VH-VL binders against Protein DJ-1 homolog C (DJ1C). Designs and how they scored, part 34

Target 1, 167 residues: Protein DJ-1 homolog C (DJ1C), of Arabidopsis thaliana (Mouse-ear cress) (q8vy09r84to250)
Amino acid sequence: KKVLVPIGYGTEEIEAVVLVDVLRRAGADVTVASVEQKLEVEGSSGTRLLADVLISKCADQVYDLVALPGGMPGAVRLRDCEILEKIMKRQAEDKRLYGAISMAPAITLLPWGLLTRKRTTGHPAFFGKLPTFWAVKTNIQISGELTTSRGPGTSFQFALSLAEQLF
Key: E = the ipSAE of ESMFold2; O = the ipSAE of OpenDDE; V2 = 0.75 times the mean of E and O plus 0.25 times the DockQ between their complexes.

## First folded at step 20 (VH-VL; framework fv_inotuzumab)

Design D4 (from D1 with heavy chain I34M; at its last read DockQ between E and O 0.94; V2 from the best seeds 0.85)
Fold by ESMFold2, fold request of step 21:
Structure D4 (fold): chain C 167 residues (1-167), chain A 117 residues (1-117), chain B 112 residues (1-112)
Amino acid sequence: as target 1 above (167 residues)
Amino acid sequence: EVQLVQSGAEVKKPGASVKVSCKASGYTFDDYYMHWVRQAPGQGLEWIGGINPDTGNTIYRRKFQGRVTMTADTSTSTVYMELSSLRSEDTAVYYCARDYPEGFDYWGQGTLVTVSS
Amino acid sequence: DVQVTQSPSSLSASVGDRVTITCRSSQSLVDNTGDTYLSWYLHKPGKAPQLLIYEVSNRFSGVPDRFSGSGSGTDFTLTISSLQPEDFATYYCMQYIQFPYTFGQGTKVEIK
């Protein structure tokens, strides 16, 4: 099973590392991709993370899951990556799994137009940015192929839910 | 089995308010959305608005904004729609309908509201 | 607002006839996930509406195979391949891509 976890400047370290660790322990082939110009990126709390590849190497790959960590400005850096946007739109169009935690549902997925009629949750501080009618306050929310979650405190639940769906 | 059971018919004078209930059973109430749709005599179906029972957030069609209030009571799995400042053109059968993900998959039996002098 | 228009407004048919009803939207009903949000409902006098078809072409649970839906981002068709006595009713399309949700004006299918 192939998984993409993109990271960028200001990515939330707990959310990213828990995703990668849990999914690798479940047996997934996880690629950590930088959306920046370099493989090393600084997370939102100052941790230096080293990606496996640049996102440009992922443009033509097919993933069974693409999972987005949050963080500020991490979610904005992901939002502004055109290659990642194309990957995610293709993921959704092909009915393959995708996920977003914390700030990424509101900051990254919403501008991409991927939340139409999707029951979603997200970080409490950004809850008001989600589509008001559709948003929910659950810790984990599955809506079709999309899974969303709230933040660092739900990172294990989020990753385990994705692992269960993947396998 | 999914069931939506609405309150009984109402007869009202112009200027009054009406409150229609819709009691849900057979599913997890907070996991779905509820909408109200009406049909006036000789007319088609008209969407009024909807409510998210998890948050209480609502959305209303513009012509009803300011006259309609939708609420949900999760302890009784019941949605309410209150329409105020009634006028003769509000005479209609009012339906609740569950939404998500398949559009309006289950409907209540309908509640006739008659507004007459 | 997105508007949907049905054609015809009414028709007369016999049991066994093939019936087609069209629905046209003022905007594309396709989202960025590739899903298309057009549904069809059956409504008999004195009864609640019933969902027939969702997302253009998917039959709801228990809907007979004689009902089928097709279409593009703005043009949609409901087909009843062989009309049965229980199919005489009014049919509605609805767009549900964005609020306000809107119905077509209805198509009344009557016995000849």
Scores: ipSAE 0.746, ipTM 0.902, lowest interface PAE 1.2, mean pLDDT 94
Fold by OpenDDE, fold request of step 21:
Structure D4 (fold): chain C 167 residues (1-167), chain A 117 residues (1-117), chain B 112 residues (1-112)
Amino acid sequence: as target 1 above (167 residues)
Amino acid sequence: EVQLVQSGAEVKKPGASVKVSCKASGYTFDDYYMHWVRQAPGQGLEWIGGINPDTGNTIYRRKFQGRVTMTADTSTSTVYMELSSLRSEDTAVYYCARDYPEGFDYWGQGTLVTVSS
Amino acid sequence: DVQVTQSPSSLSASVGDRVTITCRSSQSLVDNTGDTYLSWYLHKPGKAPQLLIYEVSNRFSGVPDRFSGSGSGTDFTLTISSLQPEDFATYYCMQYIQFPYTFGQGTKVEIK
């Protein structure tokens, strides 16, 4: 199973690393891709992460799962990546699994129009930025092909849920 | 078996309020959404609003904003719709309907609300 | 608001007839995932409405095969391949891509 975990400046390090590590341990082929011009990016808490490839190398790849970590301005950097947007729209259109944690649902997926009629959870501080009617206060929320979660503290549960769905 | 059972018919005077209940059973109450739809005599179906039982968040049709209040009691798996400042044109059969993900898949039996002086 | 218009408002048909009802929306009902949020309901007087079709072409559980939905974007069709006695009712389409949800004005299928 092929998994994409995109990262950018200000990506939440715990969320990203837990996603990558748990999914790899589960047997997935996880690609960490930078939406920046460099493979190395500084996370939201100052920890540097090293991507495997630039996001441009992922443009034509097909993934079984794309999981978006949160963090600021990481989630914004992901949102503003046109290549990633295209990947995610194709992912959703093809009904392949995708996930977003923390503020990624509100900051990244919502602007892309990928939360339409989706039960969605997210970071408490950004909960009000989610579609109010559809938002739910669960730690993990599965809505079709979309899985969302709240933050670093729920990252393990999030990753495990994705792994369970993937395999 | 999914069932939505609504409260009985109501007769109200103009200006009064009515509160209709919809008791859900046969499924996990807060995993779905509940909406209210009405049909006035000789008219079609009209969406009033919806509620997220998990959060209590609601969305109302603009024409009803300020007059309608939807609430959910998770302990009894019951959704309520209260409509105030009743008018004759509010005379209708009111339905609760479960939503998600496949639209309004189950409906209550309807509650007739008659508003007359 | 998304306007939804059904055609015709009423029709007369006989048992065994092929019946076609059209629903047109004022804007696309397709989201960015490609899902189209148009549903069809059957409503008989004194009864609760019943879901027939969701997302344009998916029959709800228990719905007979004679009911089918088609269309895309803004134009949708409900087809009853062979009308049965229990099918005489009013049919409604509903868009549910955005609030407020809006119904078509209904199509009353009457016995000829």
Scores: ipSAE 0.913, ipTM 0.955, lowest interface PAE 0.5, mean pLDDT 97
ESMFold2, look of step 20: ipSAE 0.714; ipTM 0.894
ESMFold2 (binder alone), look of step 20: mean pLDDT 93; pTM 0.942
OpenDDE, look of step 20: ipSAE 0.910; ipTM 0.953
ESMFold2, fold request of step 21: ipSAE 0.698, 0.718; ipTM 0.889, 0.891
ESMFold2 (binder alone), fold request of step 21: mean pLDDT 92, 93, 93; pTM 0.943, 0.945, 0.944
OpenDDE, fold request of step 21: ipSAE 0.908, 0.905; ipTM 0.953, 0.952
ESMFold2, last read: ipSAE 0.718, 0.729, 0.709; ipTM 0.893, 0.900, 0.884
ESMFold2 (binder alone), last read: mean pLDDT 93, 93, 92; pTM 0.946, 0.943, 0.938
OpenDDE, last read: ipSAE 0.907, 0.907, 0.908; ipTM 0.953, 0.953, 0.953

Design D5 (from C4 with light chain F99W; at its last look DockQ between E and O 0.92; V2 from the best seeds 0.00; counts 0 for: pae O 2.8 > 2)
Fold by OpenDDE, look of step 20:
Structure D5 (fold): chain C 167 residues (1-167), chain A 117 residues (1-117), chain B 112 residues (1-112)
Amino acid sequence: as target 1 above (167 residues)
Amino acid sequence: EVQLVQSGAEVKKPGASVKVSCKASGYTFTDYYIHWVRQAPGQGLEWIGGINPDTGNTIYRRKFQGRVTMTADTSTSTVYMELSSLRSEDTAVYYCARDYPEGFDYWGQGTLVTVSS
Amino acid sequence: DVQVTQSPSSLSASVGDRVTITCRSSQSLVDNTGDTYLSWYLHKPGKAPQLLIYEVSNRFSGVPDRFSGSGSGTDFTLTISSLQPEDFATYYCMQYIQWPYTFGQGTKVEIK
């Protein structure tokens, strides 16, 4: 199973690393891709993360799962990456799994129209940015191909849920 | 078996309020939104609004905002729709329906609300 | 609001006839995932409406094969290949891509 975890400046390190680690331990082929011009990016808490590839190298790849970490401005950097947007729209269109944690649902997926008619959870501080009618205050929310979660404290549960769905 | 059972017919005077209930069973009540749809005599189906039983969040059609209130009681798995300032034009059969990703897959049997002087 | 227009408003048909009902929306019912949020319902007097088709062409569970849906974007069709006695009713399309949900005016299928 192929998994993509994109990262950028200000990506939340716990969310990204837990996703990558848990999914790799589950047996997935996880690619960490940078949306920046460099492979090395500084996370939201100042920890440097090293991507495997630049996101441009992922443009034509097919993934079984794409999981978006949160963090600021990481979530915005992901949102503003046109290549990633295309990947994610194809992902959703093909009914393949995708996930977002923390503010990523509201900041990254929502502008892309990828939360439509889907119950969605997210970071408490950004909960008001989610469509009120579809927003839920669960630690994990599965809505079809979409899985969302709240933040660093729910990262393990998030990653495990994705692994369970993937395999 | 999924079931939505609504309260009985109502007769009201103009200006009064009516509260219709919809009791759900056969599934996890908080997992699905409930919507209300009505049909006036000789007219088609009209969406009124919906409620998220888990959060209590609601969405109403603009024409009903200010007059309609939807609530959910998780302890009894019941959704309520209250319509105030009733008019003769509110005479209709009111349905509750479960919102599944596939559409409204289960409906209540309907509740006739008659508004007349 | 998304306007949904059905045609015809009514039609007369006989058992065994092929029946076609059209629904047109004022804007595209396709979201960014490629899903199209158009459903069809059957409604008989004194009964609850019943879901027939969802996402344009998918038959809901238990719906006979004679019912089919087609279309894309803003133009949609419900087809009954061979009308049965139990099919005389009013049919409605509904868009559910955005609030408010809106129904077509309905098409009453009457016995000729």
Scores: ipSAE 0.029, ipTM 0.681, lowest interface PAE 2.8, mean pLDDT 94
Fold by ESMFold2, look of step 20:
Structure D5 (fold): chain C 167 residues (1-167), chain A 117 residues (1-117), chain B 112 residues (1-112)
Amino acid sequence: as target 1 above (167 residues)
Amino acid sequence: EVQLVQSGAEVKKPGASVKVSCKASGYTFTDYYIHWVRQAPGQGLEWIGGINPDTGNTIYRRKFQGRVTMTADTSTSTVYMELSSLRSEDTAVYYCARDYPEGFDYWGQGTLVTVSS
Amino acid sequence: DVQVTQSPSSLSASVGDRVTITCRSSQSLVDNTGDTYLSWYLHKPGKAPQLLIYEVSNRFSGVPDRFSGSGSGTDFTLTISSLQPEDFATYYCMQYIQWPYTFGQGTKVEIK
């Protein structure tokens, strides 16, 4: 099972690392990709993370899951990555799994137009930016192929839900 | 078996309010959305608005904003639609319908509201 | 707002005929996930509407296979391959991609 976890400057470290660790321990082939110009990125709390590859190397790959960590400005860095946007739109069009936690549903997925009629949860501070009617306050929300979650405190639940869906 | 059962017919005077109930059964109430649709005599179907029973959040068609209120009572699995400042053109059959993800899959039996002097 | 328009407004047909109803949208009903949000409903006098087809072409549970949907983007069709006596009704399309959700004006199918 192939998984993509993109990261960038200001990615939330707990959300990213828990995703990678849980999914790798479940047996997934997880690629950590930097959306920046180099493999080393500084997370939102100052932790330096080293990605496996640059996102440019992922452009024509097919993943069973693409999972987005949050963080500010991490979610904005992901939003502004055109390669990642194309990967995610293809993921959704092909009915393959994708997920976003914390700030990423509102900051990253919404501008990409990927939340139409999707039950969606997200970080409390950004909840008001989600489509009001569809937004929910569950810790984990599955809507078709999309899974969303709220933040660092739900990172394990998020990753475990994705692992269950993969296997 | 999924069912939506609505309250009975109402006759109202112009300027009054009406509150129609829609009791859901046979599914997890907060996993789905409820919308209201009406049909006036000789007319087609008109969407009024909807409610997310999990959060209480609503969306209303602009022409009804300020006159319609939708609420959900999760303890009784019931949605209410209240329409105020009634006019004769509000005479219609009002339906509740469940949504998610397949569009409006199950409908209530309809409630006739007649607005007349 | 997204408007949907049906044609014809009415038709008469015999049992066994193939009938086709068209629904046209003022805007694309396709989102960025590639899903298309058009549904078809059957409505008989004195009864609640019934869902026939969702997402253009998927039959709802219990709907006979003589009903089929097709189309893309802005142009959609409901087809009844062999009209039965119980198919006398008014048919509506609905777009549900964005608020406000809107119905077509209806197509009345009469058997004669």
Scores: ipSAE 0.647, ipTM 0.870, lowest interface PAE 1.4, mean pLDDT 94
ESMFold2 (binder alone), look of step 20: mean pLDDT 93; pTM 0.944

